# VHH binders against Protein DOG1-like 4 (DOGL4): the designs that were tried, part 29

Target 1, 232 residues: Protein DOG1-like 4 (DOGL4), of Arabidopsis thaliana (Mouse-ear cress) (q84jc2)
Amino acid sequence: MSKMRNLVEEKFLEFYESWVIQLELYLHQLLIAHNNNTMSETELRHLISKLTTHHKAYYTAKWAAIREDVLAFFGSVWLNPLENACSWLTGWKPSMVFRMVDRLRKSRVVLVEAQVKKLEELRVKTKFDEQKIEREMERYQVAMADRKMVELARLGCHVGGESVMVVEAAVRGLSMGLEKMVKAADCVRLKTLKGILDILTPPQCVEFLAAAATFQVQLRRWGNRRHYVTHS

## First folded at step 1 (VHH)

Design e19 (from e2 with K98R G99S L100W E101L Y102T W103G S104Y G105Y Y106R E107P T108E L109F; framework vhh_8fcz_2)
Fold by OpenDDE, second read of step 2:
Structure e19 (fold): chain B 232 residues (1-232), chain A 122 residues (1-122)
Amino acid sequence: as target 1 above (232 residues)
Amino acid sequence: QVQLVESGGGLVQPGGSLRLSCAASGFTFSDYYMNWVRQPPGKGLEWVSGISSSGSYITYADSVEGRFTIIRDNDKKMVYLQMTSLKTEDTAVYYCARSWLTGYYRPEFDYEGQGTQVTVSS
C-alpha cells in the first residue's frame, strides 16, 4: 500500500533521492582516496570538506522542510521500512557512530592514547545528550496524549468549521513540540560528527566517513531489497 | 569464488584505440563499484576510472579524461574500458578492481584481476 504523499513529502523525497546519489558518488571518491596512498593531506581535507558540506546541506533542507511539516519526518516516506525502523527521532542515533569508530580501531587504524581519551569523552557526552532528549520526548509525548489526543478524539466526532480550527490548533501545538525535539536531536548528531572529525586525522576521517556512508547506503539497499521498494 | 578476468590488451601505435574487457563472477556484480587501475613500468599502481553500481556515475583520472570511456553491463557482469587517442604514457598493465563490499566497508580494493598488458609504441 503506497502512502499518500503531501507536497512536503514529495519535495523532500526528490531532494533525498538526489542527495543519496551524490553520497554514493562521494563514497566512491572516499574509497579511491583511501586506496591512493599518494594523496596529499590537502587533497584529503578537501574531500572531507565536500562530505561535511554535503551533510550540512541535508540538515539545511531538512530544517526548512520541518518548518512546513515536521510530521512528514515521522513517517519519512522517502525511507524504506528498515531505514525507518533504525531511525531515532527522524535520523541516525548519534551514539551509533562510535561503534563504527571502534571497528576502525580493530582494523588498521592506529589511534593514539590522546585520541582514544577524547573519543571516550565524546561518547559519554553523546550518550548523556541522547538520554536527556529521550526523557524530554517521553514527557512531551505523555503530555500530548493527555491534552491533545483526547481533545482531538473528542473533536473528531464533530464536523464543522469551528471544530476544524480547534483541531488545526492542536496539531500545530503538537508539531511545534516535535520540531523542537527533532532539532535537538539533529544538533547532537552534528556535534557528534564534528567532534569525531576533529579528533581523527585526515586519513582516519576518510576511512570513518567511508564506513559511515557505506553503512547508510547498504542499509538502504538491504531495506529496498527486502521490501521491494525501488529507489534511485 | 570471486573472479575478475581482464582481456583486450595488446600493442598499438600512438593515436590508436583499444577496448579492454573485464568479466566478473562469483559475486553480486550490481552491488559493487567497478574500477580500472593501471601500473606503468617502474611505477606504482594508479587509478584510471570508476563506475557506480548502476552505471549512473562515472569518474576518470585527469590523465585519461576525454580519451577513455568506462562502461558496465550488469546483465552480463562485464565492465569495459574504451581507450582512444592512446599515448606512450598509457603503456601499463591494466587491472579491473571492485571497490565495494556487500557487507562492511574496506578501505582498499578488495579484489582485482590478473591484468592485461597495454603497450603503446611507434
Scores: ipSAE 0.007, ipTM 0.305, lowest interface PAE 10.0, mean pLDDT 86
Fold by ESMFold2-Fast, scan of step 1:
Structure e19 (fold): chain B 232 residues (1-232), chain A 122 residues (1-122)
Amino acid sequence: as target 1 above (232 residues)
Amino acid sequence: QVQLVESGGGLVQPGGSLRLSCAASGFTFSDYYMNWVRQPPGKGLEWVSGISSSGSYITYADSVEGRFTIIRDNDKKMVYLQMTSLKTEDTAVYYCARSWLTGYYRPEFDYEGQGTQVTVSS
C-alpha cells in the first residue's frame, strides 16, 4: 500500500539521520585512537565493539523496514542521488571494502604474511558470493521481462478494479523475491565485515573502520553539497 | 569453545505449554542475535523466532506469532522460548542458534546447539 510505503520511508529517514550523526561521532573517536597510539588493547577492542554494534543496529532496522516495504530501499529518500548511484542491491558492494584493506598494506601498518593470505582468501570468497547474487538478480530481471509479466503490466494500465488487483498480486510476489535478494546481499556484507575484523589486529581494525566511515561520511557530504546548489 | 545447550523439551497435549531454555558459553553472548529454529520429522529447518543482542528487536515466524514468546537474559547468558497453545504441527526438534546478522538465521554463517525434542500429541 502506497500509504504504508510513505510511513516506512518517513520512519527510516528519521532513523538514518540519527544513525549517521552517531557514525560521525564514532569516526571522530576512531581518528583520535589512530593518531594517538596511547590506548590499551582493551580500550581499542571496546571502541571496535561500539562500531560493530552500530552497524548491526543499522541492519536490524533495515530488515524490519524491508519486511514492510523492500521497494523503499531501491532509490531511497534518506539517501542523496550520489549515495543512491553508488549503491549495489541497496547498500555497499562487498568486494569494494577490500580497496580499504589495500590502503592498510600501503600505510605504515605492517600486515604479516598470514593476514595477507587470509584476506586474499576472504576476498575471493566474497567475490564468488557477490557474483552468485548477481546471477540471481539477472534471473529476476529476466522473469520481469517474461511475457506473462508484460501482459499483467498492460492489464494494469486498463481502467478497472479487477486489473489493478491482479497487478497488485504480481507486484507482491516480486517484492518477496527482492526481499530475499537484499537479505542475501546483506548477509554477504556482514560476513565480509566480520571476516576482515577477525583477521586484523585491534589497531588495524581501528584504521580500517576509520577508512570505511570516512568514505561513507564524505560520500554523503559530497552528494548533499551538489544537491542543494542545483538550480532546478 | 562455543557451546549452546538446549533444555525443556518433552511430550505435551495440544493446547498445552512448554518453556525451552538455552545456555550459552564460549563467546561474548551480548554480541550476538539469538534464534530458535526447529526441524519437524522428515522436513528441513524452519526459523521460529529471533531476538537482537540488546533484546529491543524481536521477530516471529507467522506460524507461531501470538503463541510463542522469545526472551533473553544477557547477565545469565540465557535465551528462552515460551510456547503456548501448542499444536500437533509444532512437533519438532528445537535448536538454539547464534547469529551475528540482523535476526534471521543462516546456517552457513552461524552456530547451532544440539537440540531438544518437543512432541505435541494426544
Scores: ipSAE 0.000, ipTM 0.303, lowest interface PAE 11.1, mean pLDDT 82

Design e2 (framework vhh_8fcz_2)
Fold by ESMFold2-Fast, scan of step 1:
Structure e2 (fold): chain B 232 residues (1-232), chain A 122 residues (1-122)
Amino acid sequence: as target 1 above (232 residues)
Amino acid sequence: QVQLVESGGGLVQPGGSLRLSCAASGFTFSDYYMNWVRQPPGKGLEWVSGISSSGSYITYADSVEGRFTIIRDNDKKMVYLQMTSLKTEDTAVYYCAKGLEYWSGYETLDYEGQGTQVTVSS
């Protein structure tokens, strides 16, 4: 049977398509800023602020949507299979952005020693927070296969009012736990982005944000090749 | 109802020290990033320091780094700002602020209470 889209999936798909179009427009502005020494520091900070606000808008919309249906974010219909395959707890893995920072450090950006030290400290803290979330996910997976949950699944196969209520309560509890875990992961993502931007100068922030947006846009384009349909 | 009550401000001489306290209520304190922000006379709000819910991630404004230390006690629902080597430029009303999310700047902070006045005068 074909997968039906629910209202949360349809609404977030509409939001996400618009959000990605705006991201591509901001990427164009970032690339212009990166190639020009004519932009003032005030203009660069304004552009960085627009990107920051844009990412915050994504998480605001996401958290509203996961309250209604957190499972919509696991195997998301607004993401292609490649984007979904690269997801860690419904989004990018926080530590992976330091690979982008490392690339900038080696090829494009001259970082001073104080910045390198702060970035390494942030990387360590990000990995620690990431591992904490991974332990929560492990606990969630164990809870799914726990003796009590196995027994509740058996009871769910036997139609009865009381058994149905108990199973429904357990499923609601699992969904709430998953929502909390996704929000925790998103907080680590936002904290990591803020930390990097706080350490970098405005021109370095533009370079970093351009690299991140380029990767996100290119990953989507690469994956969309598998979904390309030519009208015959 | 979110309530944040700041205390510990006062008059100090340049080079002096003060410890500010913030008592939190009306929310799950251990789930939120906590911040200190200040407003100098005739100026806008300036973010000073932030501390994550676990205390594992701490940040400072460049103007206070090495002089100020932010501490939290989740059991007591308290956040503190230990200030040393105070300068006349540190004169401000200091506010404790709950973040709306872990990635909070001063523009995204919840403010409650009247703050605590810090005056650094020769």
Scores: ipSAE 0.000, ipTM 0.130, lowest interface PAE 13.3, mean pLDDT 79

Design e20 (from e2 with L100F E101R W103S S104W G105L Y106S E107T T108D L109F; framework vhh_8fcz_2)
Fold by ESMFold2-Fast, scan of step 1:
Structure e20 (fold): chain B 232 residues (1-232), chain A 122 residues (1-122)
Amino acid sequence: as target 1 above (232 residues)
Amino acid sequence: QVQLVESGGGLVQPGGSLRLSCAASGFTFSDYYMNWVRQPPGKGLEWVSGISSSGSYITYADSVEGRFTIIRDNDKKMVYLQMTSLKTEDTAVYYCAKGFRYSWLSTDFDYEGQGTQVTVSS
């Protein structure tokens, strides 16, 4: 009966489904490029550029959506339960990608000493930025508990233009605080991705992006099979 | 009962044009992403194009980008594939498919139609 999804959720669901399909197409191109030693550096750089543009398009759409309804991104309807369980502040945890780099380094990617050093420096900075955001989220949660919530609840029990405006202003303030934190987390994600791609050679970038896209696509497939998996 | 009925296939010369149609029934058409996939002789299924539920987002395989156009009409419950500048390598049975493709190398869709043959030959 009641509308379970708002307009922002429906709009972003349609966008995200199409975005993931395009990611899978790019993954196919990355796998072909990885298996073909005949591709030029220019061709590899063009493919890497397509992937970076695709990820930037995601954040452009996301930031427009969170400006309208940031809460739609906490427990997102366009993500399955497994994807939501693996989420950190509405997206992937930035430090997670270094685990992918570490595995590729040991089994598939040959890195020179200078690259290893730069990746470790980036890893440390990324972890520092993550912890800063986590402290800010903790402060936000504590402030919400200490805020005059009893006063807002009391105002909600009475009809009047003045009380309605005060409650609406407080709710907007809470949403703006969450939007700021989500954008901060997304900035760390984008800086981490760019940092890794700047350190790696074009063939290494293709292998890294293929691994990341494979993980994202497979996580979605695994979670969508939840209804056919028994816990017994 | 979900049904997808493809039509519009035929014999066409290289450089020619052809329009494929898919009539959908048995489900709420306007809620689902729709795809065109093809199977060339002696090869596996190849994904061609997809269109979101409202038509706002469209995606094409590299091999057909700029030559094919996918269109949907939610009122008529139809999805179309307008093919131009046809090449011999476009020769295949073309299928309409309901649902999402989660793997580029997968044929996993909620439902696939029976197909329509396209032959490009001089």
Scores: ipSAE 0.023, ipTM 0.535, lowest interface PAE 7.7, mean pLDDT 82
Fold by OpenDDE, second read of step 2:
Structure e20 (fold): chain B 232 residues (1-232), chain A 122 residues (1-122)
Amino acid sequence: as target 1 above (232 residues)
Amino acid sequence: QVQLVESGGGLVQPGGSLRLSCAASGFTFSDYYMNWVRQPPGKGLEWVSGISSSGSYITYADSVEGRFTIIRDNDKKMVYLQMTSLKTEDTAVYYCAKGFRYSWLSTDFDYEGQGTQVTVSS
């Protein structure tokens, strides 16, 4: 089904399509690096930096976009339904990446005790931060269910006058809150990623990033096939 | 505890030069990227430059590219920012910010110092 998109949605869609293409290219490089083990540590670090810089670019673009229209990201027309269904506050759930780390542990990757302890600490912290954000989000949502929501409900087909002003104010308030929450969530994501990369060795980082990128790309592919939607 | 102490700021005329220094302690300095960030008056923090653990990877904000040079000394646990061709818009409090093993994020800075004031004015 085709839906009308606003300017923010269109712009970000274009960005994201290009971004994903580049991600796939980096994924290829990561996989080569991981499978062939031909790269020096320095080279691995540079590759990792490229990837992380790429992710940074995403959030830079995202944050610029949410300043204009945060609500666009709660529909995310650039994502397929499967991707959207897996989204937590407009992105991946931070605690999810620890599953990927766990997978590394089950693979040929050997984590030393010190790494394991640090990862566990980070896991706990990440979970706590998620919960905190969720509670805050709930607070905003509940707050909307009062006078503001009543006004929205009352609007119906009677749009005009003072009612419009009230509704607009309510929407603005909601948007501000949502923007705050989205940024908070993104911060947790970024901190989590940073934390993981700080704990892992360069080869381990490459494997982790490859796994993460693979998951992202495959999720998109699966969703596109399932819903007969094609996004680059 | 991570400690970062910035110095070298001051008042300079447009076109002038300054060299900022940052002394780091409380962490394995050579394992982390280091950054310089700044906060212009009335504005938020902005990333200026980053340098990798070994110094082999260096990057700059577009606004300072070609004018600023970031250097690190792992033996001394120091990071420097050589600023040349300074502009009025470079006026800010400058902070040294500890990065991560890969300084890829400019949206989250870890700085503990008080910063050093750089004022560019005619």
Scores: ipSAE 0.016, ipTM 0.352, lowest interface PAE 6.6, mean pLDDT 86

Design e21 (from e2 with K98R G99L L100P E101W W103G G105T E107H T108S L109F Y111V; framework vhh_8fcz_2)
Fold by ESMFold2-Fast, scan of step 1:
Structure e21 (fold): chain B 232 residues (1-232), chain A 122 residues (1-122)
Amino acid sequence: as target 1 above (232 residues)
Amino acid sequence: QVQLVESGGGLVQPGGSLRLSCAASGFTFSDYYMNWVRQPPGKGLEWVSGISSSGSYITYADSVEGRFTIIRDNDKKMVYLQMTSLKTEDTAVYYCARLPWYGSTYHSFDVEGQGTQVTVSS
């Protein structure tokens, strides 16, 4: 229920709705640029810059919000059930973007051998970074589930001030660890996105960004409509 | 929506065995630490066993250590509990539960499904 939302959830919901509307406007500009070969390289680079700035704005807002309530990003109220079901550590899975690059090869993207090699190297590095974060998250979950932590939480049913203080310190430590892990995942996302854009030519960047924005917008629309059954 | 469906319970004699299954949907199963918890008649929820996202880390309550085995299959989105040497004290409704993201305030589990009844009696 919206009346049960905290201030962090309310503020980020408002931000996210506006952010998605602007993403749709940028998508229209990307599709026009892609379908009309009249734009200069300078104009294409400017459009690409607008989208990279837009994505950076998202992470600036997200990191401010998780500083106050990181748990708001697990099962987010501003995302529909389909968007939440596709989430990996509060966002998109970094390796997923390479499937979008591969999908675009079937349309009009002709990649030279040097680009294919660099994209493959980036794919391997991204998967390595992704797996490293997954192992860290697993260790975080193990620490949280540790029998000692479960017993500590159980004893936190006010058995004196000492027990309460120990539980509070443990909660603080785990929340800080979770925030660092979410930021680490976001850094891999941003590094992967930048890496792809650095390898692609401006027309290829436009096509890639259009595909990525289309997927994000359609996922939101499909999840909000009752006519489409989604499968994970 | 998050859904967990437990099955495999039944009536068994003391010393018997049962295998419980839990089918997960509506979330990225392979990202979560999973638990089995139980509710004996007239009592609160009791944690039984847990398994990390990859299956590399497993832990058991003292009362079931050496008798129960937790297993997961991430491809099938399933978690299992193999129970052996069952005792009358194991009589309970068994639930599978996803690990909450709220740190050490891990006093109770948010059970998603209806559970599966295990009755150990002669």
Scores: ipSAE 0.246, ipTM 0.687, lowest interface PAE 3.7, mean pLDDT 82
Fold by OpenDDE, second read of step 2:
Structure e21 (fold): chain B 232 residues (1-232), chain A 122 residues (1-122)
Amino acid sequence: as target 1 above (232 residues)
Amino acid sequence: QVQLVESGGGLVQPGGSLRLSCAASGFTFSDYYMNWVRQPPGKGLEWVSGISSSGSYITYADSVEGRFTIIRDNDKKMVYLQMTSLKTEDTAVYYCARLPWYGSTYHSFDVEGQGTQVTVSS
């Protein structure tokens, strides 16, 4: 791999590597908690809170980074090709987590009728929000073929001081739109996650979070093996 | 077939030391977290210690923290538990247990081996 990385990519790569290490540690704790029936509700809630805080830290770092270079996240060098292929607007697709919840139901997890109804309502809302964002994203993508972008393409073929400035201005305009979409998507992710955790009991939350973390870690491992990519 | 074979148990006086070993086979050892669990007489299984696939992440139960050390050798497919400053309450059958998690699924602890008896008595 001879891909050049910019400063934003390098910094976020370092952050993400550390973040994933901590996630793996939390995953271990979640699995232990799941297998330890003697843990109190207070202890479980504390563990859930740690994970939630960890996820919030990721988005804090991400949002700081995208202000500098949102385009870095559309070719995330800290992810392998498989992880990137599974990404929806620079992250996990919110509606995907409901499949994880469904899988829990098929296991030993028993959800009461009230929980099932709330989850279904949340699923419908999440899907609606996703579609809204997708439509807006499509609008931006189609707009990329407007006069300004055509001018960008034309000027991009020539090296010159004035032309470079015009190109940079055009790219910045596009980036602002993309940043807005990414933030909107992230908000849906966070709302969906919070919604699920509010519906589930502490033991169920631990199981859900363990499943989610497992999926994330395994996806990374599978991708690395398949594509012969080594991440530290 | 998955096999976990524990050894190294025995009778020891309080304050003594033992080193337990677990030989693993029949699965991709490096893909799993490995753990030690124990079953005291008349009690259920309790978790003792865990170590990540790479060995980078280690954790202990409060009751054994500072006294026990977990180690793994991925080349040899071995897990060890060095026990020091043993107490009477450490008396139990000790088992090696993998945390089988892959994909989006995971399983509870299963005792797959026969275990090794540790008895701490004066």
Scores: ipSAE 0.024, ipTM 0.451, lowest interface PAE 4.6, mean pLDDT 86

Design e22 (from e2 with G99T L100W E101G Y102R W103Y S104L G105Y Y106S E107S T108P L109F; framework vhh_8fcz_2)
Fold by ESMFold2-Fast, scan of step 1:
Structure e22 (fold): chain B 232 residues (1-232), chain A 122 residues (1-122)
Amino acid sequence: as target 1 above (232 residues)
Amino acid sequence: QVQLVESGGGLVQPGGSLRLSCAASGFTFSDYYMNWVRQPPGKGLEWVSGISSSGSYITYADSVEGRFTIIRDNDKKMVYLQMTSLKTEDTAVYYCAKTWGRYLYSSPFDYEGQGTQVTVSS
């Protein structure tokens, strides 16, 4: 499967590079909109829609790729080491976006108390959903040490027809389990983003999306810059 | 030594067309996302268009979408920018740029070539 694994990684790398370039372009549009009081609500909603469509395109491509090779997303070759170090179940940790939302409280466009209440309710729900997934991951890791799995690993030491087929079936089952957990985590990410955008006004959505995109782009730049650091 | 050589610029009337070329050498061209960026007189650099390593993904700045077409030929190690319906606002020095590294991207502006002048005037 090494040849197929390489192909999945190469295809998603090409997709991801293009996706990040488009994100940086949208970030420039968000920053202009944030500093411009002449844009209509309709124009702001259109820009917000472009960003939500862009994020949905990422998950569409990701879910197609993980169906073929979920392990490619654990220690991804299209991410630098810093981006990989900041990953939680192959992506951003959902609750972290509330730190970006907290910045809106100190911005020129401030949150009203009704929004603060709804955001706190969403934050609590998001943390609950994260903890549920973390418990599922723990159960998955425990299952890897199960006696039946140990026995299958022993069979893998024998190169021969039927034992090879049984081991391959077990490995496929493990990959399917990881795929389900990754998709569950991605669903929490999408629900959290949608929930925040539903609570915020269009100008607040633009500021939030600009903050999120800025962080993602700068994290990539900081990690990439590390490769040019020379110690004299 | 990495080298990018742009050509095809010139003087053209509004509504006219030009085709820019970029010849790449010194790196594995087919591994890199390629970009066109421009610098208008007295202004900073602005990104124009980009194309993925195989050509499967193409993106344009809003200001040029529908008017410009980016293409690449990996066998010839070339990237092109076909410009149509040119406007006076398109007047700039056009640069060919690649991403830094094969798997890492920090900015469309990470690397630039020598440039080619495009002037759109009546």
Scores: ipSAE 0.250, ipTM 0.633, lowest interface PAE 4.1, mean pLDDT 82
Fold by OpenDDE, second read of step 2:
Structure e22 (fold): chain B 232 residues (1-232), chain A 122 residues (1-122)
Amino acid sequence: as target 1 above (232 residues)
Amino acid sequence: QVQLVESGGGLVQPGGSLRLSCAASGFTFSDYYMNWVRQPPGKGLEWVSGISSSGSYITYADSVEGRFTIIRDNDKKMVYLQMTSLKTEDTAVYYCAKTWGRYLYSSPFDYEGQGTQVTVSS
């Protein structure tokens, strides 16, 4: 696939490729830790901390980039079509991770009743937050056909002068709205992730993070094979 | 069904070398991380080395770092452990074990084989 890239897209693509490579390395460590029961709790916590720090680094970079061009993330040229198809507001859907938690339970991981209860509460809250964001996004989507956007379309036929300034202003307005939605979604992602990690024990966290990282890496690999996309 | 068949063990003097092999079947080999583990006499299972599905990432236990080399062949569905500078402490039954990221197991290691005996003695 040949897509035109702007500077923001190019820079973030390079970042993301490096970030994914590091994620794969961490995945290896997580898998070893999961199978090697000789690791101490402190060692496990250290590994978990490295992963959480790695994820935080992603959002730090993302938020810096969306300030410059949030629209780049609605195309996400650094992702293959399968990854993009699975994206919810430029990232993973928060409620999806609970499927991974359910998988833990099926893999002979013993969750105490208190953990199960807290996870269910978190699930309900996460779903509520998702729906709230979706309603807001729908409002923005409908507003795309408002007077301002009609003017944008009309003025877009003319290049130069005052018309360009008006078009730019309209685009900035839209971008600001989208940025707000993306940030809101990211906050729900981060809160959900933190919530899960706070409920699980260190060994359970390692297994969860390994499952999450595996899904991400495999989705990328599957998408690349299917769509003949090569990533570093 | 998953099958892992280890071979290549034997008796060797300290400082000697051995090459272990593991033949895998019954699963998509290229989707799994592969590992070697060992059980010394009277001791518990010990992790030795791991290699990612593509072979890009490799790790070793401190006790074998610099002496052992793990290799995999996805076309042949084989994983190998080249052991050099063997020590008496390396005496153990060696097992091949898999780990799949999509389906993580709660057991210490997913190994099905009988293992291969490595004895290092003067």
Scores: ipSAE 0.008, ipTM 0.305, lowest interface PAE 8.7, mean pLDDT 86

